# VHH binders against Pyridoxal reductase, chloroplastic (PLR1): the designs that were tried, part 29

Target 1, 350 residues: Pyridoxal reductase, chloroplastic (PLR1), of Arabidopsis thaliana (Mouse-ear cress) (q56y42)
Amino acid sequence: CSNNTSNITTFKPLKLPLFWPWQKVKMGPLSVSPMGFGTWAWGNQLLWGYQTSMDDQLQQAFELALENGINLFDTADSYGTGRLNGQSERLLGKFIKESQGLKGKQNEVVVATKFAAYPWRLTSGQFVNACRASLDRLQIDQLGIGQLHWSTASYAPLQELVLWDGLVQMYEKGLVRAVGVSNYGPQQLVKIHDYLKTRGVPLCSAQVQFSLLSMGKEQLEIKSICDELGIRLISYSPLGLGMLTGKYSSSKLPTGPRSLLFRQILPGLEPLLLALSEIAKKRGKTMPQVAINWCICKGTVPIPGIKSVRHVEDNLGALGWKLTNDEQLQLEYAAKESPKSMIQNIFQTR
Short names: E, the ipSAE of ESMFold2; O, the ipSAE of OpenDDE; V2, 0.75 times the mean of E and O plus 0.25 times the DockQ between their complexes.

## First folded at step 16 (VHH; framework vhh_7z1x_3)

Design a1 (at its last look DockQ between E and O 0.72; V2 from the best seeds 0.66)
Fold by ESMFold2, look of step 16:
Structure a1 (fold): chain B 350 residues (1-350), chain A 123 residues (1-123)
Amino acid sequence: as target 1 above (350 residues)
Amino acid sequence: QVQLVETGGGLVQPGGSLRLSCTASGFTFSNYAMHWVRQAPGKGLEWLSGITGSGGTTSYADSVKGRFTISRDNAKNTLYLQMNSLQPDDTAVYFCARETYSWEGYRDWFDYWGQGTQVTVSS
């Protein structure tokens, strides 16, 4: 007795790794890596212990990020303490210019900088001049993204209108490829989006504190508005200034002024830190890699800081994989069970 | 108009004590964490100690722990630093500073500073 056998044909789509650096995401007219790097520590002496002797290590870290497909670097004209004012931009510009991997291709890096809403920036022309000063420090002809660092609506609403016109002028003059905002709450985000849209200037990004420590109702509302309006949310402080790294505990606090904040908040994070640790162990990852991956899973582009080659190597491990939906819910539940969360930036508006 | 004014500096012999004061005006003092920072001649800024707005939590740099005590009197809008067992390497200008929660924004960790008060420890 004989049996008939036939081949079964089924469709099975190719399964690719998620969140690889070469799988760029849209940010307005730009394509950026799914994670960028923040340069706030570059020139910050008091909080981060910056010394010029670190510059070669920072340059090596920058080159490693480029070699691994990272093209988004976030800075600001206010980054750098004391006589190091603007040092973060100067270093980034130096590294871009000196990079052999970027020779002839420097414009493939998306530089996002921010212009502080200082009280002496009272005309649109002064704000445009701040952009030109940033371009001079960076030694580049055009920014990827020019961002208003925070809103003045709550204390100087007439200044805010001037700053918005300054963003329009930066774009019209070709100084920036796109514009963005930082520390805008839901209501002000909608208002500036409408203002820029009527002037033909697309708002490509909104940058806010967003992490497993900062995902309250207002931050979730900002995310929802970004999704609706086609604005890419950039997550800053995705590791909660280091609280989500697993490096610190109630008995091992960071040196410097962060220790006061950590003493207040870190003991209240036990459920979240346990969940991070459990998932990190299960996945063969580090706690920072899990926390950063979560931000990417939420559709944001996180910008963790860099200070060393090892720091870049670890953060790159957040790419190339994706938390399952169950793991994301576990982390979010643990964050809600934690009695403490991060303090919101004082300049975030309604 | 935010203002911070330090007083209480001076010359002291090794092993001596000083109490610094920082009087605040132009803001609701009890809403802000406050810190002491010093700058020795030819050196960068060194963070020393911080205290929460309520006064319920304090922290100290290892270099001063056990010798310095931060405190505040919110009714008088005044921050204090009690410095004991002073040594020659404590010679510096001492600043009080107001903590901001505007990281990656307006300023570094501190948005307003006093003018500083000189402390000199010499035999």
Scores: ipSAE 0.546, ipTM 0.853, lowest interface PAE 2.0, mean pLDDT 88
Fold by OpenDDE, look of step 16:
Structure a1 (fold): chain B 350 residues (1-350), chain A 123 residues (1-123)
Amino acid sequence: as target 1 above (350 residues)
Amino acid sequence: QVQLVETGGGLVQPGGSLRLSCTASGFTFSNYAMHWVRQAPGKGLEWLSGITGSGGTTSYADSVKGRFTISRDNAKNTLYLQMNSLQPDDTAVYFCARETYSWEGYRDWFDYWGQGTQVTVSS
């Protein structure tokens, strides 16, 4: 009696993707997931409580993101505090290199780094060298997107021009697949776009603070310009540094320097937080998921910061659905009814 | 040029008190939130306290809450940290730092730091 143990191939239920391939977002020559992840917390001790002991957890978070189709990772050469300067890029590079799922497919990951406009970067060559340094830290041959982290136009206009030329050069040299900017105001955004265009370099992305806490006239204008010019808006701090998560209140503040900011803003956010909570409840979603989804609905690519697997899991829940127009309006109304808004980046130009 | 200069550090016995000062120059002091951060030997940076530009709101780390008081005199462009009930574990270099409202900008949450002042608590 040959016991034919029928290998019941346990059909692992095909986990439906969180988003379909056609839902990928065009960002210049690149195709990216509707949401990326920010790595600001990687290497940041003071604000985000980074410890090297967290590296394994961060790697797991990275892998989970990849497994779920996330291919956009935002970083910066300035991320990491003190001796950990550049740590975010180093970690990201390590994770990419060590990823089993990426074997032979490393190019599918879009690394978007930002180059700081440090005062000592006074030549285009120095800026190109900054790009090379990032590539070295990341241990990759080419970046997805090289971004100018902020404009110097308001205080060092000559440097600004040099940095623009640096972007052109890194593109021409093939060090980056595309170029982007961060913290540009509407006017300056048009200027750099036009400049790059004259040099045959497309501007693929503009990164600004954009959330339910930061949706003012300027943000809307930037969005409009991006849409007109074919620039993808990347929305950083979609959760308002955690204010929109529902985790914090006037009586429950975060640790660290954010506590001061939260003390100032949270008491005035009750209408928005209530609206987020209500919609979240109705949708069977979390408040962060709703807030991130709102950014997506507005046509932006949000890049919430991650520092744990839990964060990734939660944020992934923002995908695969959309807020209705009514829900969006409800949230926006609630945001307007909230007397406090997020402090805007001081480096953001007009 | 933005400058921050800490003073007031020194040697103090356990249970003693010190008042640190940070003198700011090169910017409109009242427009910026200011913070105190310390670094103990062999340890990382530890945030201690912050105060808004107007001085209307303050925040403290749990480690110093009830013992340390942050204040500022905008007319004098000076930030203060009153430290009471000092313990050996409070031995560190103390820095004043300016908060940057550029969340992703120059050097993370803080854009400018002082050189620091040494505080040593020892019997």
Scores: ipSAE 0.732, ipTM 0.921, lowest interface PAE 0.6, mean pLDDT 92
ESMFold2 (binder alone), look of step 16: mean pLDDT 87; pTM 0.881

Design a2 (at its last look DockQ between E and O 0.64; V2 from the best seeds 0.65)
Fold by ESMFold2, look of step 16:
Structure a2 (fold): chain B 350 residues (1-350), chain A 123 residues (1-123)
Amino acid sequence: as target 1 above (350 residues)
Amino acid sequence: QVQLVETGGGLVQPGGSLRLSCTASGFTFSNYAMHWVRQAPGKGLEWLSGITGSGGTTSYADSVKGRFTISRDNAKNTLYLQMNSLQPDDTAVYFCARETYSWGEYRDWFDYWGQGTQVTVSS
C-alpha cells in the first residue's frame, strides 16, 4: 500500500554491481559464475613452473575463489606434464573434497573437464572410460561439463563420430550434467550442436581462445553462432598468456618458452597496453581486470588461470563493474594496431 | 613421421664448449619454432632457448643467456645449440623440441621431442 505524505524522502534503491559473482549466468542446464578459473598451470612444469610445494598456495587460491562466488573450474585429463600426468584434476578434486565451505555442497561446484582426442580413443566406450578416469582422479561422481577437447574432423572424421557418441553416452549414463566442445570452428560447431540436440543432450558450452588478442573474423563468427544457438562461449587465455597484464615488455620477458612468443607479439602491443593502462587508471582497476571485464562484456565466460592467491585476488576485481561501450571500442581499436594476432590454436577446425 | 635426433653431446671439462645439433624430418622444418630443453639428474625439465621458424627471433633463459647461442639452418633441417663456458651444473640430457601452436589448450608447449643427448661437465 502506497503512502503520499509530503515528508517521506524517496530512497534510491541499492544498485547491485554488474557482473556480481553471485548473480549466476546460464550455461545450458547449469548456473555458473560470470567468470570461472582455469587450472592449466596445475602440474605444468615447463610453461608455468609448477612444483608440488605450491599446492598449499593453490588450495588457498581455490578457497578464495569459492568464498567470492566463483563456482566454475575448468581442467582437462591432459593437464600435467611428465610424471604429473592428470595432476590438475587430482588437485582440483583434492581441494573440493577438503573444502570446509563446500561441506555437504560439493555439487554446487561446476567442474568442467576436457577429454583429449588421443589416437587410441577409437570407440565410444573408450571415451566413456576416459570420463570415468577423470571422475576417479577428481574423486567426484558427476561432472558439470564433459568437453571434447578438439575435433578430429579434419584428419579422422570416423573417430570424431564415435567421440560424439561417447559424449552422448556420458550424458545418458549420468556421468556429466551437460557436454561441451573446445576448439570447434563455426561449421563443426553447428554440426555437433544439431547432432546432440537430436539426441536430447545439452551442448552447454564452446570453449575457444577469445581475448583482445584473439577476436578475429572466425572467433567473432563462433561467438555469433553461440549466441544464436544458446551455447555459452568460454574464453580461454583471456589475458593472452600474460601479454595483457602490463608486467612485460620487449625488454622484460617472462621466464620459460612463452618468452619467444612474447618477443614476436609484444613490440606492436603498446597502443593496446596504453589503452588498457589508461582505462585501468581511470576506473581504479588493474590491466588484467579490464581485459577480463572486456571478455565478460562480450557475453563470454572467461577462465583466467589460477597460479597464486594474488592472481585470484586481482582477477576477482574484474567483477562488479562494466566497461562503457566507448571503453570497449577504444580497446578494440587499439587491438587492431597489433602487428600480429595471437596464433589460433592449431586444433581449431572450420 | 616427425623425427628429431640430437647429436653432439659428450664429456667436457669446466669452461669448455660443445655444439649440439638436432636434425629434423617428417615436417616442413622452417614453419616451426624450435626449442632446447634440458633435464639434470633427478631434476625437472628446464627450458633453455627458442628460435622462430625463420630464425629471425631468439629467446633465452637467464641461466644460459650470454653463454649459449641457438641457431638453425633451414636448408639442412637442423637446429643448433652452441654452448660455451660450460660448468658442472650444465650436466644434463639435452632435448630439442618442436613448438605446438595449441596456445593454452594442450598439456604441453611442445608436441615432438628428440630422444636427447647427454652432456657431462666434469673434472
Scores: ipSAE 0.556, ipTM 0.859, lowest interface PAE 2.0, mean pLDDT 88
Fold by OpenDDE, look of step 16:
Structure a2 (fold): chain B 350 residues (1-350), chain A 123 residues (1-123)
Amino acid sequence: as target 1 above (350 residues)
Amino acid sequence: QVQLVETGGGLVQPGGSLRLSCTASGFTFSNYAMHWVRQAPGKGLEWLSGITGSGGTTSYADSVKGRFTISRDNAKNTLYLQMNSLQPDDTAVYFCARETYSWGEYRDWFDYWGQGTQVTVSS
């Protein structure tokens, strides 16, 4: 009696993707997930409480993101505090290299790094060298997107031009697949776009603070310009540094220097937080998921920061659905009724 | 040029008190939130306390809450940290730092730091 143990191939139920391939977002020559992840917390001790002991957890978070179709990772050469300068890029590079799922597919990951406009970067060559340094830290041959982290136009206009030329050069040299900018106001955005265009370099992305806490006239204008010019808006801090998560209140503040900021802003956010909570409840979603989804609904690519698997899991829940127009309006109304808004980046130009 | 200069550090016995000062120059002091951060030997940076530009709001780390008091005199462009009930574990270099809202800049939350002042708590 040959016991033919019928190998019941347990059909692992095909986990439906969180988003479909056609829902990928065009960002210049690149196709990216509707949401990316920011790695600001990687290497940041003071604000985000980074410890090297967290690296394994971060790697797991990275892997989970990849497994779920996330292919956009935002970083910067300035991320990491003190001796940990550049740590975010180093970690990201390590994770990419060590990822089993990426074997032979490393190019599918879009690394978007930002180059700081440090005062000592005074030549285009120096800026190109900054790009090379990032590539070295990341241990990759080419970046997805090289971004100017902020404009110097307001205080060092000559440097600004040099940095623009640096972007052109890194593109021409093939060090980056595309170029982007961060913290540009509407006017300066048009200027750099036009400049790059004259040099045959397309501007693929503009990164600004964009959330329910940061949706003012300037943000809307930037969005409009991006849409007109074919630039993808990347929305950083979609959760307002955690204010929109529902985790914090006047009686429950985050640790670290954010606590001071939260003390100032949270008391005035009650209408928005209530609206987020209500919609979240109705949708069977979390407040962060709703807030991130709002950014997506507005046509941006949000890049919430991750520092744990839990964060990734939660944020992934922002995908695969959309807020209705009414829900969006409700949230926006609630945000407007909230007397406090997020502090804007001081380097954001007009 | 923005400058921050810490003073007031020194040697103190356990249970003792010190008052640190940070004198700011080169910017409108009252427009910026200011913070105290310390670094103990062989340890990372630890945030201690922050105060808004107007001085109307303060925040403290749990490690120093009830013992340390942050204050400022905008007329004198000076930030203070009153430290009471000092313990050996409070031995560190203490820095004042200016808060910035330039996300992603070097040191991200802070754009300018003082050189620090040494505080040693020892019997």
Scores: ipSAE 0.745, ipTM 0.921, lowest interface PAE 0.6, mean pLDDT 92
ESMFold2 (binder alone), look of step 16: mean pLDDT 88; pTM 0.888

Design a3 (from y2 with R106N; at its last look DockQ between E and O 0.74; V2 from the best seeds 0.71)
Fold by ESMFold2, look of step 16:
Structure a3 (fold): chain B 350 residues (1-350), chain A 122 residues (1-122)
Amino acid sequence: as target 1 above (350 residues)
Amino acid sequence: QVQLVETGGGLVQPGGSLRLSCTASGFTFSNYAMHWVRQAPGKGLEWLSGITGSGGTTSYADSVKGRFTISRDNAKNTLYLQMNSLQPDDTAVYFCARETYSWGYNDWFDYWGQGTQVTVSS
């Protein structure tokens, strides 16, 4: 008499688009957008043409990313050329502090920075102090991810042990929510994972060059290890420094030192660039959007750069949809048929 | 210890020529792409030219294309810049720089020379 079971109408929740930026993915103890943004260009005068007159546009681009659900921003203590050393971190901190959209929610932004393995960083205390200096430049009390920028195993293996202990101390002192590594190859990645696991420190990410230009045997092995160990791969250079954008050709090279690299590689990319163009046209997308979407399809979190509002608008179009398996295979076959691929970062280990 | 040392700068008349040298030590020179960059008085850095480790590929900024030639002699660990048809606006400090592909470490170059002054008379 008291219970009724007839004709209950259930409310179905809204079905979110694939790779929806407010539907976060796991990165260790953190939840991050399926794409983040890199800040290498912030303060880089020679390669990227940074001038302080650009800061207002960079801030607008940062706000646009936030408004569209992006919460992962990657920087480094080494970013900034000459007198602008550290400028990338200072700008990111300024934009976070000044953001009205983050009022009372500044801790929802996941700041990932990197600490260079400089030859004068010889004690774990010095490495912890590098983290404190980054927190000071960023004007925040805690990082989302503190990352070792590269391994010293190939040239200074005793230093590397010190740097690993430094990561442990950063975590134990509450300076970072998790730790990560950058430019670690398969062997060193397993070793640091085991080292950190026995000390209860979450290794949440491995950041490597990963793209349709950088998906060779070693990069795929790193991805496989990440999947097995619960480490999120962060893809840097998802657009191959601009080679995958369709903006350049053998007769239209970028200005600056990238032109030498483009002369060596771009002529050998025709099969891949044609496949990117074909899929982009079919989907009503841009070539950058297809290339970034591919990285997300592989289970990585790509971090394309922030340089302008229009650049962020375009990159956000990589979200909200997914390449079919056939389209992914088409791109991968075209990449393998292309005579050239990207050169590996000189600091990536075995 | 990695070291790059530029020589060959000096005073030259408009229309004249100079050859700059950059002697490298402390690393395997042939493994690295090398570049020339200049800084005119009161201005920022300007990339001029680059050459691959083998010497097989070169690239030039539009401002110097056809007038400047980059080359290297890997047996002598030396990078060169032949500068022809020099004009007063070529007056600058000229640096050699080593490309490293240390993506995400500061900039495209990890080591620089001290620079050599080139002055083209008015």
Scores: ipSAE 0.538, ipTM 0.847, lowest interface PAE 2.0, mean pLDDT 89
Fold by OpenDDE, look of step 16:
Structure a3 (fold): chain B 350 residues (1-350), chain A 122 residues (1-122)
Amino acid sequence: as target 1 above (350 residues)
Amino acid sequence: QVQLVETGGGLVQPGGSLRLSCTASGFTFSNYAMHWVRQAPGKGLEWLSGITGSGGTTSYADSVKGRFTISRDNAKNTLYLQMNSLQPDDTAVYFCARETYSWGYNDWFDYWGQGTQVTVSS
């Protein structure tokens, strides 16, 4: 009696994807997840408490993101402090290379890096070299998106033009699949778009601080311009550096220098935080998930920062659903009732 | 050009006090939050305290709370750190740093002083 132990292949219930392929967002020639992840914390010791001992955890976080369909990772050549300059790119490159799930599919990962407009980058060639340096750190042949990190138009207009030419050159050389900008105001955004257009280079993305704490007239105008011009808005700091997480209060501040900022802003955020909390409760979601989802509902691609598996898990919960229009309005109203808004990036142009 | 210059460091006995100064130039001092950060030998940077541009709000690390006081004189473009009840573990180079809101460009700070050595020893 040969006991044919029928290997009941326990059909692992097909875990429904967090989002469907048709819910991917077009970003120039690229198709990206509705949400990306930011890697500012990778290599930042003082603000984010990075330690090299965390690298394995970061890798796990990265893998979890990939497993759940996240394919957009935002980084910068300036991320990492001191000796750890460029650490974010190095780590991201390592993780991509070592990922078992990406074997043969590395091109599915969209690496969006930002090139700092450092004062010593005075030629287009130097800016192209910056791109090459990022590629070297990432150990990849081509970037998904090369971004100018900020505009120099306000203080070094000649450099700005050179940097724009650098973007064109890196695109023409095939070092990047697409080009984007960060921290551009409405007027400057139109200018660079037009310039790039004349050079046959499409502007695919504009990255700005955009959240329930940063949704002022300028942000809305930028969004409108992006929509008109076919530029995808990437919203960085969708959680207001953690203010919208519900983790912090006037009595419970973050450690480190953020505590000073939080002391200034949190006391005035009660209406917004309450609204976030209420909606979160009603939805069975977390406050961060609601805040991130709001960014998505506004037609942006948020890139919340991650530094742990827990962060990824939480943020992934922002996907697969949408706030109603009424909920969005409730949040926006609450935000407007809050007397203080987030400090804007000083490099944000007009 | 933005400059920050720390002064007031030195050798002090345990339980002693020091007052550090940071003189700022090259920018509108009152528009920027300022911070103190230290680095002990063989250790990383440790944030200690911050103060808003107006001086209206301050924040402290738990390690120095109750012992250190941050203040500023905007008329003199000077940041201060009064350090009381100093201990040997307070031995470090102390830096003043300007807060920047250039997210992702730099760390939380864009400009640093050269630092001043504080040594607490019997």
Scores: ipSAE 0.855, ipTM 0.954, lowest interface PAE 0.5, mean pLDDT 93
ESMFold2 (binder alone), look of step 16: mean pLDDT 89; pTM 0.894

Design a4 (from y2 with R106D; at its last look DockQ between E and O 0.78; V2 from the best seeds 0.00; counts 0 for: pae E 3.0 > 2)
Fold by ESMFold2, look of step 16:
Structure a4 (fold): chain B 350 residues (1-350), chain A 122 residues (1-122)
Amino acid sequence: as target 1 above (350 residues)
Amino acid sequence: QVQLVETGGGLVQPGGSLRLSCTASGFTFSNYAMHWVRQAPGKGLEWLSGITGSGGTTSYADSVKGRFTISRDNAKNTLYLQMNSLQPDDTAVYFCARETYSWGYDDWFDYWGQGTQVTVSS
């Protein structure tokens, strides 16, 4: 992805930096920063080690993101382990409400949440009520994007039609500015797009695992469909759960259950990790910044996680510059040379 | 219906050993990575160890490395945790958990056993 400002002039006035966060990109009827932040870690004790004592640091990280032009924050009604179910939404709502930088501008934040396709959500009214519960936890009157978290087509196709009608009702009732989907494969993505189009509801986004570790034929097909239909792809796990950071090796694994996965996959990533390291050194960047920049170059909006002020500072360094086409091809070729890749999320449908 | 049932917990003296078992049913056991997780009173969940479906790769938390050994017998649909050199801070409910591969959107584990109590006291 490139900045089109160079096509405007017959002389070369000063241009804004590429992927500049205050120069928003289109996501249906919405304008969002070229990178957003995900809140999966907020309330996730087992995988991410969340403790309530971290809340002040998370709030500072949220404020830093805002101060640097980020307006897209992704959450879900299922985020938070055990008793902390819904904690991610509660924290995001608290931070929005308490923010000095947002006084009078709260509606400029695009809150994207996801509604789980739980088996007890069997009527469109129940799905609308899930949205109202999210709005209550967030303490806001309207979402930027209400997203169906995954398709039920493979196991409960009649439920899916009800959930699609629920998305339409959320939009018609003014509860969301736009709707999106997550973990939709190519066939179901076309079907829901056509359905929503006939109902006059904008499908603004499709959110899938997309990264240098997850760019196989199916993911590229989803991207192609998004481009054709005017849907913005939101790429989740842009750093492959940390595998693309250069922080870990066979002798230094992450804490927690990720370590088993890292033992299986990380040794097979040598070509890709070397290419990332080489480009990072050449550009004076970090490997995470290169991996996130690649996602932006592909025309997606990545949503790396917010865990600390330092992580937000690092991720913001993915903005303000662009990989050359040759560097992008080098990374993609190295990813294909790597014998291992992330397995696809089990909820992604055909 | 997926079911995981832990057995083998109990009271043990410091320095002692226990072997936990987790019997699986309702799915093809060998296709799934399996894990042990514990919860001490008043603490959050703590991941301990994981093993791949084939049993070819294992991983351990630093707190238990060298003391605990994860293994599996795919013919018996059973996951094991051999716990040696137990200390009072190992007192917890121990859970068997199945990995979901739903990274970034759902819980890392989709099915849990009911847990078995391990108490280490003098």
Scores: ipSAE 0.468, ipTM 0.824, lowest interface PAE 3.0, mean pLDDT 88
Fold by OpenDDE, look of step 16:
Structure a4 (fold): chain B 350 residues (1-350), chain A 122 residues (1-122)
Amino acid sequence: as target 1 above (350 residues)
Amino acid sequence: QVQLVETGGGLVQPGGSLRLSCTASGFTFSNYAMHWVRQAPGKGLEWLSGITGSGGTTSYADSVKGRFTISRDNAKNTLYLQMNSLQPDDTAVYFCARETYSWGYDDWFDYWGQGTQVTVSS
């Protein structure tokens, strides 16, 4: 009696994807997840408390993101404190290379890096070299998106033009699949778009601070311009550096220099935090998930920062659902009732 | 050009006090939050304290809370750190730094001083 132990292949219930392929967002020639992840915390010791001992955890976080369909990772050549300059790119490159799930599919990962407009980058060639340096750190042949990190138009207009030419050159050389900008105001955004257009280079993305704490007239105008011009808005700091997480209060502040900022802003955020909390409770979601989802509902691609598996898990919960229009309005109203808004990036041009 | 210059460091005995100064130039000092950061030998940077541009709000790391006091004189473009009850573990180079408010920039701070050495030893 040969006991044919029928290996009941326990059909692992097909875990429904967090989002469907048709819910991917077009970003120039690229198709990206509705949400990306930011890696600002990778290598930042002072603000985010990075330690090299965290690298394994970061890798796990990265893998979890990939497993759940996240394919957009935002980084910068300037990320990393002091000697750890470029650490974010190095780590991201390492993780991509070592990922078992990406074997043969590395091109599915969209690496969006930002090139700092450092004062010593005075030629287009130097800017192209910055791109090459990022590629070297990332150990990849081509970037998904090369971004100018900020505009120099307000203080070094000649440099700005050179940097724009640098973007064109890196695109023409095939070092990047697409080009984007960060921290551009409405007027400057139109200018660079037009310039790039004349050079046959499409502007695929504009990255700005955009959240329930940063949704002022300028942000809305930028969004409108992006929509008109076919530019995808990437919203960084969708959680207001953690203020919208519900984790912090006047009595419970973050460690480090953020504590000073939080002391200034948190006391005035009660209406917004309450609204976030209420909606979160009703939806069976977390406050961060609601805040991130709001960014998505507004037609942006949020890139919340991650530094742990827990962060990834939480943020992933922002996907697969949408706030109603009424909920969005409730949040926006609450945000407007909050007397203090987030400090805007000083490098953001008009 | 933005400049930050720290002064007031030196050798002090345990339990002693020092007052550090940071003189700022090249920008409107009162418009920027300022911070103190230190680096001990072989250690990373440690944030200590911050103060808003107006001086109306301050924040401290737990490691220095109750011992250190941050203040500023905007008329003199000077940031101060009063350090009391100094301990050997407070031995470090102390830096003043300007907060950049540039979210997404490389760091929370855009400008740093050269630092001043504080040594606490018997």
Scores: ipSAE 0.821, ipTM 0.946, lowest interface PAE 0.5, mean pLDDT 93
ESMFold2 (binder alone), look of step 16: mean pLDDT 88; pTM 0.891

